VH-VL binders against q9nrl2r1430to1533. Designs and how they scored, part 276

Target 1, 104 residues: q9nrl2r1430to1533
Amino acid sequence: GGVHELSAFEQLVVELVRHDDSWPFLKLVSKIQVPDYYDIIKKPIALNIIREKVNKCEYKLASEFIDDIELMFSNCFEYNPRNTSEAKAGTRLQAFFHIQAQKL
Below, E stands for the ipSAE of ESMFold2; O stands for the ipSAE of OpenDDE; V2 stands for 0.75 times the mean of E and O plus 0.25 times the DockQ between their complexes.

## First folded at step 19 (VH-VL)

Design ff6 (framework fv_erenumab; at its last look DockQ between E and O 0.94; V2 from the best seeds 0.80)
Fold by ESMFold2, look of step 19:
Structure ff6 (fold): chain C 104 residues (1-104), chain A 121 residues (1-121), chain B 110 residues (1-110)
Amino acid sequence: as target 1 above (104 residues)
Amino acid sequence: QVQLVESGGGVVQPGRSLRLSCAASGFTFSSYAMHWVRQAPGKGLEWVAVISYKGSDKYSVDSVKGRFTISRDNSKNTLFLQMNSLRAEDTAVYYCARKPSYQRATYFDPWGQGTTVTVSS
Amino acid sequence: QSVLTQPPSVSAAPGQKVTISCSGSSSNIGNEWVSWYQQLPGTAPKLLIYENNKRPSGIPDRFSGSKSGTSTTLGITGLQTGDEADYYCATWDDSLDAYVFGGGTKLTVL
């Protein structure tokens, strides 16, 4: 929505990208590297896509922005077994996100 | 015991075809993407092709595109490589290999013991 | 020529330690996990190291891996004659959209 919200979304996305556990989420998964991914994950999303949506003012409501971030984590937990480094990184980054989102 | 066993190698003339098989056991074959990797005599390893767990997505290196087709039969726990228009450069030991079923895995475990393809005039 | 560069050979006496290097770029080692494989003469490759520095079960802790920037290193301590083999590093390459292997390093144990 407003300019204050868009600045806050941009700041939060930047903090997520800089976090040590962002590595599974920076870009969409390669279909050649992981040919099964898009058979299982039907709504793919990544931090670079979310950042572009913020830059293009595509989020009308804060809930839409939060929903995309939560979708990103949900995809990680759906695809990756719980004992993988990907799922563990997702858990830690999601916890960080929830703390930072309270400051909005 | 997780195991992969290749078969179907042999000596063929350039331009001919050959079909390799890889029999899988000891794991749920239909849950994994499967790969072919080759090793020319005295050379290193070269990744050749991958197929998704359902068999619907297939990718191969440029040097074999249009000539090699990876496929699978999940009811028989078998991976295939159909090799058409064979060239001398395709002479190698061919290994099938499994990649773990998670996003970032960049390694292969296990490997089969290999089957030898020799393309000679 | 391999995308990942390894020395063609290394040698050392039994009981010594060796290091095998593997150099890549930001499109592969710099952004992706590395694995290492041992290929004993006449056999298939066997996984030694995954996720840069982890060992699968059954691999003794005298084998180690590390990664720094765009380079990775396999370390072997307490060298045994049975370690004589070819060793390969491997990873994913974003720019080639392919799995890539180093050219291999022949370890001889004198």
Scores: ipSAE 0.655, ipTM 0.871, lowest interface PAE 1.1, mean pLDDT 92
Fold by OpenDDE, look of step 19:
Structure ff6 (fold): chain C 104 residues (1-104), chain A 121 residues (1-121), chain B 110 residues (1-110)
Amino acid sequence: as target 1 above (104 residues)
Amino acid sequence: QVQLVESGGGVVQPGRSLRLSCAASGFTFSSYAMHWVRQAPGKGLEWVAVISYKGSDKYSVDSVKGRFTISRDNSKNTLFLQMNSLRAEDTAVYYCARKPSYQRATYFDPWGQGTTVTVSS
Amino acid sequence: QSVLTQPPSVSAAPGQKVTISCSGSSSNIGNEWVSWYQQLPGTAPKLLIYENNKRPSGIPDRFSGSKSGTSTTLGITGLQTGDEADYYCATWDDSLDAYVFGGGTKLTVL
């Protein structure tokens, strides 16, 4: 992508991080805190990782960026039951993302 | 009813070994990470060790690394704590506790009644 | 020398309200769910509050939890003699990679 697209990704990540429902997604899950997480989630990702990829210009297509964000939410819903605060936060944040992503 | 029952505590001399057990019932044991937490006489609570639901991942507090080993037998709904090279400072009531299975859960429920380990000359 | 700091003791008369504070840092309370435990004399800890302010089934609404910044508070209203116990806050600490507890607070009902 071009400079403008990169800026758009960066801005979107900033908005996601600032969102009240970003807390499950800010960083990778601790192996000690949740020792069974990585037995279930094979492609872990978080907003700090995505931000780093954006900063390093690793996303050549908007679809790649979107795929990582969707993976992040997919992981959340894969591991967390629907009635958990994590899943609920994920649902709201994903809805927000989908609205913002339409502007890309 | 969800229940945890510890056993295996006793009085031992320094340098000896002891193996604690925790029998689980009333829930799908193999679906939960399990923990050991200890409490020295008249003191507070101290996290000791955790084991994943399958038993493939194990972690412990630095003060017991190399001496204590957490394990489990899911076919018997039992959690274990192998304690080697016991020290006086290991004297405590040892509790097994269940951790809920979602991402940011940081609490334990329920706790067993505890089993007492006394290390003295 | 607990990672989380609690007052050693609090006291009040039956029917009164008490609060127990628990202070930490950005690496624990600041970024993680907090839980509280009640430990009656000679018994095992019992979950009282989880996720900062939620009560498990069977815990009366006299018990409440709140969190602000790097501190959390347990509130007990309508104090009863049966509430006399030790209370512990707990959470995860990212810097230590460990679960951490407060030093505990002894609640005396006068």
Scores: ipSAE 0.853, ipTM 0.940, lowest interface PAE 0.5, mean pLDDT 96
ESMFold2 (binder alone), look of step 19: mean pLDDT 92; pTM 0.935

Design ff7 (framework fv_erenumab; at its last look DockQ between E and O 0.85; V2 from the best seeds 0.78)
Fold by ESMFold2, look of step 19:
Structure ff7 (fold): chain C 104 residues (1-104), chain A 121 residues (1-121), chain B 110 residues (1-110)
Amino acid sequence: as target 1 above (104 residues)
Amino acid sequence: QVQLVESGGGVVQPGRSLRLSCAASGFTFSSYAMHWVRQAPGKGLEWVAVISYSGKDKYSVDSVKGRFTISRDNSKNTLFLQMNSLRAEDTAVYYCARKPSYSRATYFDPWGQGTTVTVSS
Amino acid sequence: QSVLTQPPSVSAAPGQKVTISCSGSSSNIGEEFVSWYQQLPGTAPKLLIYENNKRPSGIPDRFSGSKSGTSTTLGITGLQTGDEADYYCATWDDSLDAYVFGGGTKLTVL
């Protein structure tokens, strides 16, 4: 909701981007690189988009912000087999996120 | 055994058309995006085009855009490259290649053995 | 014109080690996985290394890959005459929205 929450959302997004395992999540998957991605993933989301939504005050509740972050991880696990580098990075970053999200 | 076999190459004059085929076996063809990569004589490799597993989405390098059309027939496990308005610079060995389906995969495995296209006046 | 720069040739004696460099930019090697291909004379390319340093089944551990910054290196130890080939690095380039290959490196085993 308020200015204090928006600052917390921004701080959390910065910490996620800074994390070594953020590399699969910084921007949307290229449809040329992975032409089938958008046939499988219907609600694409990435950290740059989440950060823009924070900047535009599009999150009214902390739960909405958390839902977009969890959607990002869910997309990763839906598209990528669990033994891939992307899925492993997602697992580690999600664990980090759960620790940081306790501050909300 | 996973296998890709190209055919349809030959010698043609500039401005003519040619259609390449790539027969796939040993894997579920309809579950993979497929690519064409070419290699001009004495030169390196150049990515040409990609098609999604369903055939719905197609993309190609700018130098062939509007002239080459990638397509597939999943009922026949076959990939195609329709090459129109051929130019001398299109002379190359053309390979079909499979790319694994995940967001950061940038490798091709396997490759076909290639088919040679020569555009000569 | 290759986006990725490789030396045009390298050579070494049987049993020795060689490295092949591949230089790119932040829009490709700096943020994307690299793969390496071996092309024996008159044959199609074959996958040698994927995801910077992983070997597919059937590739011996004398082939290795590494990545630092915007550069990547293929290492080959215990050279054999059967290793004479052209070697290509490849990756995705986010700025070009395209797959890109290095110009190739011819390895001669003397």
Scores: ipSAE 0.661, ipTM 0.878, lowest interface PAE 1.1, mean pLDDT 92
Fold by OpenDDE, look of step 19:
Structure ff7 (fold): chain C 104 residues (1-104), chain A 121 residues (1-121), chain B 110 residues (1-110)
Amino acid sequence: as target 1 above (104 residues)
Amino acid sequence: QVQLVESGGGVVQPGRSLRLSCAASGFTFSSYAMHWVRQAPGKGLEWVAVISYSGKDKYSVDSVKGRFTISRDNSKNTLFLQMNSLRAEDTAVYYCARKPSYSRATYFDPWGQGTTVTVSS
Amino acid sequence: QSVLTQPPSVSAAPGQKVTISCSGSSSNIGEEFVSWYQQLPGTAPKLLIYENNKRPSGIPDRFSGSKSGTSTTLGITGLQTGDEADYYCATWDDSLDAYVFGGGTKLTVL
């Protein structure tokens, strides 16, 4: 049910945050730190935002939750070249997510 | 060879204006965000301003807001810092610096040799 | 005064090892990559370490960087007279929404 799914989302977010490769995704990118980021990325998202949405029960379907997580990774790969630390971390974290998401 | 060369520094009185330039070469200038960092005599480094690769986005430290304007001309591979209403505390060597375009990058490379700005009565 | 705290000076004899600490907080070093810069007397800063522990091309491996928690450390082994310079740590600070530098450390080779 909805309560159990919510718990599963919460737990998965916790696991993602605790992962060593979560550092590019913990919070939204600063406009000053990366001044062109929001010129390129039109739907910014981060784990803290996703966590808030989970806490507010904004995800009615697992697919919605998964879509936001995938968007987060998509943004990373769109902005960062593949040889960057950010992209490499994203690749590893996404693989981890895909394994965990099978449990949903 | 990647190179940045600042110019335009000098001695001015308080309240006056000065325009710094930074000539870039050896890399695709229009692909990089550019920064100004300054260093007061005998002091440490202080971040001043940033401009995105296109020049569309500009930000600066609070102490220079409303007085300093960062800009660039990508057709000339040149970065600028327009400094108005100069104060004694603006006295420093001003460096232009390049930053890589990664979402969590926090380093500058390379730096120019710097140009000295002295504000005194 | 500086957001990042460095010792004002360190010294050692040639051939020795020195470490320079840089202490911050959760809003900067705790969450962000750290870089180190060498500034020889009368010259511009030069990138020494980026992303906590990576060396740019041309930087010898006797320079190293490490990060733990809200602090970072620059290590210099086989100290040479040419290493006498000011060293600065730097990173991004989310609280200030700005790039921040340490106060700098003057390294003297005895």
Scores: ipSAE 0.840, ipTM 0.936, lowest interface PAE 0.5, mean pLDDT 96
ESMFold2 (binder alone), look of step 19: mean pLDDT 93; pTM 0.947

Design ff8 (framework fv_erenumab; at its last look DockQ between E and O 0.92; V2 from the best seeds 0.79)
Fold by OpenDDE, look of step 19:
Structure ff8 (fold): chain C 104 residues (1-104), chain A 121 residues (1-121), chain B 110 residues (1-110)
Amino acid sequence: as target 1 above (104 residues)
Amino acid sequence: QVQLVESGGGVVQPGRSLRLSCAASGFTFSSYSMHWVRQAPGKGLEWVAVISYSGKDKYSVDSVKGRFTISRDNSKNTLFLQMNSLRAEDTAVYYCARKPSYSRATYFDPWGQGTTVTVSS
Amino acid sequence: QSVLTQPPSVSAAPGQKVTISCSGSSSNIGNEFVSWYQQLPGTAPKLLIYENNKRPSGIPDRFSGSKSGTSTTLGITGLQTGDEADYYCATWDDSLDAYVFGGGTKLTVL
């Protein structure tokens, strides 16, 4: 049910945050730190935002939750070249997510 | 060879204006965000301003807001810092510096040789 | 006064090892990549370490960087007279929404 799914989302977010490769995704990118980021990325998202949405029960379907997580990774790969630390971390974290998401 | 060369420094009285330039060469200038960092005599480094690769986005440290304006001309591979209403505390060597365009990059490379700005009555 | 705290000075004899600490908080070093810069007397800063522990081309491996928690350390082995300079740590600060530098450390080669 909805309560059990919510718990599953919460746990998955916790696991993602605790992962060593979560550092590019913990928070939204600063406009000053990366001044062109929001010129390129039109739907910014981060794990803290996703966690808030989970806590507010904004995800009615697992697919919605998964879509936001995938968007987060998509943004990373869109902005960062593949040879960057950010992209490499994203690749590893996404692989981890895909494994965990099978349990949903 | 990647190179940045600042110019435009000098001695001015408080309240006056000065325009610094930074000439870039050896890399695709329009692909990088550019920064100004300053160093007061005998002091440490202080970040001043940033401009995105297109020049569309500009930000600066609070202490210079409303007085300093960063800009760039990509057709001339040149970065600028327009400094108005100069104060004694603006006295420093001003460096232009390049930053890579990664979402969490936090380093500058290379730096120019710097240009000295002295504000005194 | 600097957001990042460095010792004002360190010294050692040629051939020795020195470490320079840089202490911050969770709003900067704790969550961001750290870089180190060498500034020889009368010159501009030069990138020494980026992304906590990576060396740019041309930087010898006797320079190293490490990060733990909210602190970072620059290590210099086989100290040479030419290493006498000011060293600065730097990173991004989320609270200030700005790039921040340490106060700098003057390294004297005895």
Scores: ipSAE 0.839, ipTM 0.940, lowest interface PAE 0.5, mean pLDDT 96
Fold by ESMFold2, look of step 19:
Order: structure tokens, then sequence, then C-alpha cells
Structure ff8 (fold): chain C 104 residues (1-104), chain A 121 residues (1-121), chain B 110 residues (1-110)
């Protein structure tokens, strides 16, 4: 529940950021780079935003943290066709996340 | 066979306007963001503007903001660049280019053959 | 002057190998995919390399790309006189919120 979980969230976010497949997820998608993105994705989220929410103690439950991470992957799969480099990276990073989350 | 063909270039005086067109064929035009990239004589490539697939969102580099307007007509598979208040530094070959429709795409394929704009007294 | 720095020119003999460097920063090459373009004299740019090291269909494997840190390199082996062109690296820059191109490198096959 408490401070230990918040420290575990920070460690997990750091491990996600360090993963080779983190590149689609480090920062929000730019509206200029991908001008249609925000017409499709209404709840954008990225690892830098999640990390800031951990730092500011904005997650009260572990489920809230997990939901933001899963939302991040869901956005990737919703916007990008499955055969894209982004979707493949999302699949691999999500699998890594599930393994690391078991170790908390 | 994916193809982009620009037209509408020419010689104009500073302060005048010009409208470029880019005809697209061989792909679903309305599913892609479209871009303008220019190249001054003997110089490198400069990204100029982008428009979303619906045409709702438009962005341009600071050097042309307020002067150039990108637009599209999806029913005619045509991209446009309205260039107002033209300056000598706008002299360039103007290319239209297609970007893939995914979240981290950073490349252009294909490019048109370009249309030349010369701003000269 | 360009955000992405390329040598202005390189040269090599037919049949040899050449590399063209492109240096950037953490706001562009460091965390974004790089693409490379060939521009033959009087023609439009053509995509050679995307996603750092991938070749589109129809580009022979004597063209290669690599990336390390904030730098990227185009490699061309088995040089032919038809390879004389300007070569540009390109990427997204998240600080400028813009696509950026290198200044271009003129390849001369002597």
Amino acid sequence: as target 1 above (104 residues)
Amino acid sequence: QVQLVESGGGVVQPGRSLRLSCAASGFTFSSYSMHWVRQAPGKGLEWVAVISYSGKDKYSVDSVKGRFTISRDNSKNTLFLQMNSLRAEDTAVYYCARKPSYSRATYFDPWGQGTTVTVSS
Amino acid sequence: QSVLTQPPSVSAAPGQKVTISCSGSSSNIGNEFVSWYQQLPGTAPKLLIYENNKRPSGIPDRFSGSKSGTSTTLGITGLQTGDEADYYCATWDDSLDAYVFGGGTKLTVL
C-alpha cells in the first residue's frame, strides 16, 4: 500500500525507461509530428508523465499505477497497426512490464 | 504506383502570392498526413509544413507562419500550399511528401518531383 | 549551421566504400529514428534508409545505416558513378517540434 509501493513504482518506471523498447513511450506523441494522433487517442500518457505522477505521489492505489502503464500500451496498439515497429516494441515492453510487476 | 506531382510554381515579385498544388495517386490520400519540404537553389532541404489526414490540424515552421497556409481536398486527392507575402528567401524548389500513418514515423516516402518558386524583383 | 551536422563532401573511387556521418543531439538522433535520402542531380530526394538501418524495397544492400548515441552513419559499398549525389540525414527534433535535415553531403566518385 504505502511508501514502499511508491518506491517500487519508481524502480519499475526506471526499468521500463531503460528497456530498449521504451522509445515509443518516453514522451507524449507530438501533435506536430503526428497531427492526427489526438483525434484518435483521447487519454494520452507516457513514461515521463507516469514518472512525474509517481514523484508527486499521485497514485493512491497500485491499480491506478498499473492502469496508467496499461493505458500507455493500449494507446500504442489502438493507434498503430500490429506490424509497425511501435506496436512490436509495445508488445515486448508490455511483456517485460508484466514480469517486473510480479517481482514487486 | 504511388505518385505525387507538384504544380503552380513560377516567378513572382516580393510581397505577391502564389498557390502550389500537389496531385496524389496510387494510395488512399485521406489516410496520410502530407508535408511540404523546400530546397533553396544550391542549398539543403527544409521542412515547411504538415497537414493532418482530415485537414483539421495544420502546422508550419516559424519562418513561414502567418504567410503560408497548407490545405487539402481529399475528394480530389490534392494538397495545396498558399504562399502569401513572398520574400526572396522563399525562392526554392517545393516538394510535397507523404509520411507513414503511425505514432513515431520520422521519414518521407514518396516525394514529388518538385515545382520551382522564384521570388525576384 | 544545420541542427544535424554532415560533412560538406566526401569522395572515393569506383568500387570502394564510403561513409557519411551525421551528428545531432539527444533531442533528435539520440532518441528518434533517422532516415537517409539520396538526391541525384536534378531529381527529387529518394528514401534510402528508414528507422536507422532499414532499407525500403528496391534499395540494394550496399546501402546501410547505423546509429550510435547522437550520431548516425550512411555506408555505401561498391561505389558506382551513378551514386554521385547529395545525401541527407533526417529525423524529428522534440525540442524544436520539427523535422530536421542535415546540411547534405555531396558524394563524388572519382
Scores: ipSAE 0.664, ipTM 0.878, lowest interface PAE 1.2, mean pLDDT 92
ESMFold2 (binder alone), look of step 19: mean pLDDT 93; pTM 0.947

Design ff9 (framework fv_erenumab; at its last fold request DockQ between E and O 0.96; V2 from the best seeds 0.81)
Fold by OpenDDE, fold request of step 20:
Structure ff9 (fold): chain C 104 residues (1-104), chain A 121 residues (1-121), chain B 110 residues (1-110)
Amino acid sequence: as target 1 above (104 residues)
Amino acid sequence: QVQLVESGGGVVQPGRSLRLSCAASGFTFSSYSMHWVRQAPGKGLEWVAVISYKGSDKYSVDSVKGRFTISRDNSKNTLFLQMNSLRAEDTAVYYCARKPSYQRATYFDPWGQGTTVTVSS
Amino acid sequence: QSVLTQPPSVSAAPGQKVTISCSGSSSNIGEEFVSWYQQLPGTAPKLLIYENNKRPSGIPDRFSGSKSGTSTTLGITGLQTGDEADYYCATWDDSLDAYVFGGGTKLTVL
C-alpha cells in the first residue's frame, strides 16, 4: 500500500544517509565549489532532494523512487573517475542500496 | 611536467587596471577548472576566483566582485585575471592554481610561482 | 581572522616530531576534505596532503595528515632543516560558498 511504501522509502533514505559512504550524496554539488559539475550533469540530484520528495509523497511508484536513487549514483560515476574516493564510495553505497531495495 | 607560469604583475596606482596571465603546460588545460589565489605581503592565502573548464562559469570572492574578472583561452592554454579599480588591499602575490577534476577535490595542484601586484599611491 | 585556525608558529629540533593543528567548523572541515600546503621561504605553496591524509607523489611519508570532527592535524616526523616553512590548511566552506585557508603556521627548525 501507499503508506507502507512511503514508510519504506523514508526508512531507506534514512539508512542511505547514515551510511559511511553517503558523503558525496548528501546534498547538491555547489556550483562554485565544482563549476564544471553542471556542465556535465544535467539532472542533478541528492539524498536531501530525494528525502524531500519522499516527504512530499511525490513518489507514487517504487520504480520512481529507485530511478532517482540510480540517477544519483549515475551522476556520481559520470562525473568522478573510477579511482576517486567519490566513485568508490558510490560503488559501495549503491551495492548497499541494491540490497535494501529488494525489500521494497 | 605539469607547470603554471604567471605574468603581468607590476606596480600601479589605486583605481588603475592590470591584467594577469597564467600559462599552463604539461596537462590538458581545457579539462580543469582553474583558480586564482593571492597572498598579501606577510599574510596568508586567500582564494580569489574560479573558472570552469569551458570558461562558461565564473565565480569570485566578494571583495573583488565587480572589479576582477577571471577568464581563459583554452586554445592558448592561458588563464587570465582582469583586475580593475585596484585598491591598496589588492596588493599581493597572485598565484594561479589547478583544481583536479572530481567532485570533492578541494585542493590545488600545482601552483604557479606567482606574480606580484603592488597597488600604491 | 582566518576561517580556519592554526597556531601562528611551532618549533622543534632536527629529528623531532611536530604537529600543526587546524580548527574549523561543521560547514568546512566537518563536511569536506582538508588539504595541507608547504610554502618554503620565497616560494609558492606546494601541495603536501590532500583528502585529509593522502600524500601526493614525491611527498615523503614523514608527512602525515589526520582529521577528526571539525579539526585536522599535520604531522611531521624526522624534522629536517629544509622543513622550515609556512604551512597552510585549506578546504571548502559550505556556508561561505568559498575555498578557505588557515592563517598559516611558521615552522622553525632549531
Scores: ipSAE 0.884, ipTM 0.954, lowest interface PAE 0.5, mean pLDDT 96
Fold by ESMFold2, look of step 19:
Structure ff9 (fold): chain C 104 residues (1-104), chain A 121 residues (1-121), chain B 110 residues (1-110)
Amino acid sequence: as target 1 above (104 residues)
Amino acid sequence: QVQLVESGGGVVQPGRSLRLSCAASGFTFSSYSMHWVRQAPGKGLEWVAVISYKGSDKYSVDSVKGRFTISRDNSKNTLFLQMNSLRAEDTAVYYCARKPSYQRATYFDPWGQGTTVTVSS
Amino acid sequence: QSVLTQPPSVSAAPGQKVTISCSGSSSNIGEEFVSWYQQLPGTAPKLLIYENNKRPSGIPDRFSGSKSGTSTTLGITGLQTGDEADYYCATWDDSLDAYVFGGGTKLTVL
């Protein structure tokens, strides 16, 4: 809650979007591009959706916001083998997120 | 050792049907989404259709929608393209192609040698 | 008519270098990995470059790829007569919800 927490969530999402390793996470995976993705990933989430949830004040607790961000990384690691550019980007962005999340 | 071999092409009249097959070997076929790509004579490459590894999710380009159906039989390592209501503009070499199964794999490797479909009266 | 634009032809002598350009948009090359294919006469396409600039095993380092903004370039150095082929760029297009190929570039080695 509160306006201060929403500003902090927005600032953090902006920092994630600006990070060079955000490219796998900006928007939901296309079902046509990757037709087996949604058979494997049952709770899809992406930065654009998280940002919309922040804008609509849908996060009541910081833990809910953090859970969506961690779900985003978990989906990446579940779907993509460790040697892929996607998984490597996820590892680096998640590390960046953990540093920034200390401010919450 | 990974190999894709198409068959089932031929010369047909407009409005008729053909069923293309693609036999896969040297890899775990059921672990990959599979694609059809075509090439009209003297022209470039056009992506046609994709099917998920389990065969449950299928998509095709608008120009063939409602006429072509991609399918697979994982027990026989075979990909299919059922082509109905064929038109002159469907005349092409048809290739099957494998795409790696990770999120941003936007490339095809390997390709089959192709099978030729000619739609002419 | 391809959403990815390539020159229709290029030529150079054996031993020289060529580059083949491929222009797209923010809905494809601007956001997605690019691949390049060689199609020798009478054969199927063969992967040369993936993820903008990576070579599969067996592709010599004479072949290179690069991407800047909404454009990508295939470079071929030390041209050989066996390089005479059609070359295609490819990527995903978000607006079309489709994989797209360039129109192809015919390379002639003198």
Scores: ipSAE 0.677, ipTM 0.885, lowest interface PAE 1.1, mean pLDDT 92
ESMFold2 (binder alone), look of step 19: mean pLDDT 92; pTM 0.933
OpenDDE, look of step 19: ipSAE 0.866; ipTM 0.946
ESMFold2, fold request of step 20: ipSAE 0.624, 0.629, 0.576; ipTM 0.876, 0.882, 0.863
ESMFold2 (binder alone), fold request of step 20: mean pLDDT 91, 92, 91; pTM 0.928, 0.929, 0.927
OpenDDE, fold request of step 20: ipSAE 0.878, 0.883; ipTM 0.948, 0.954

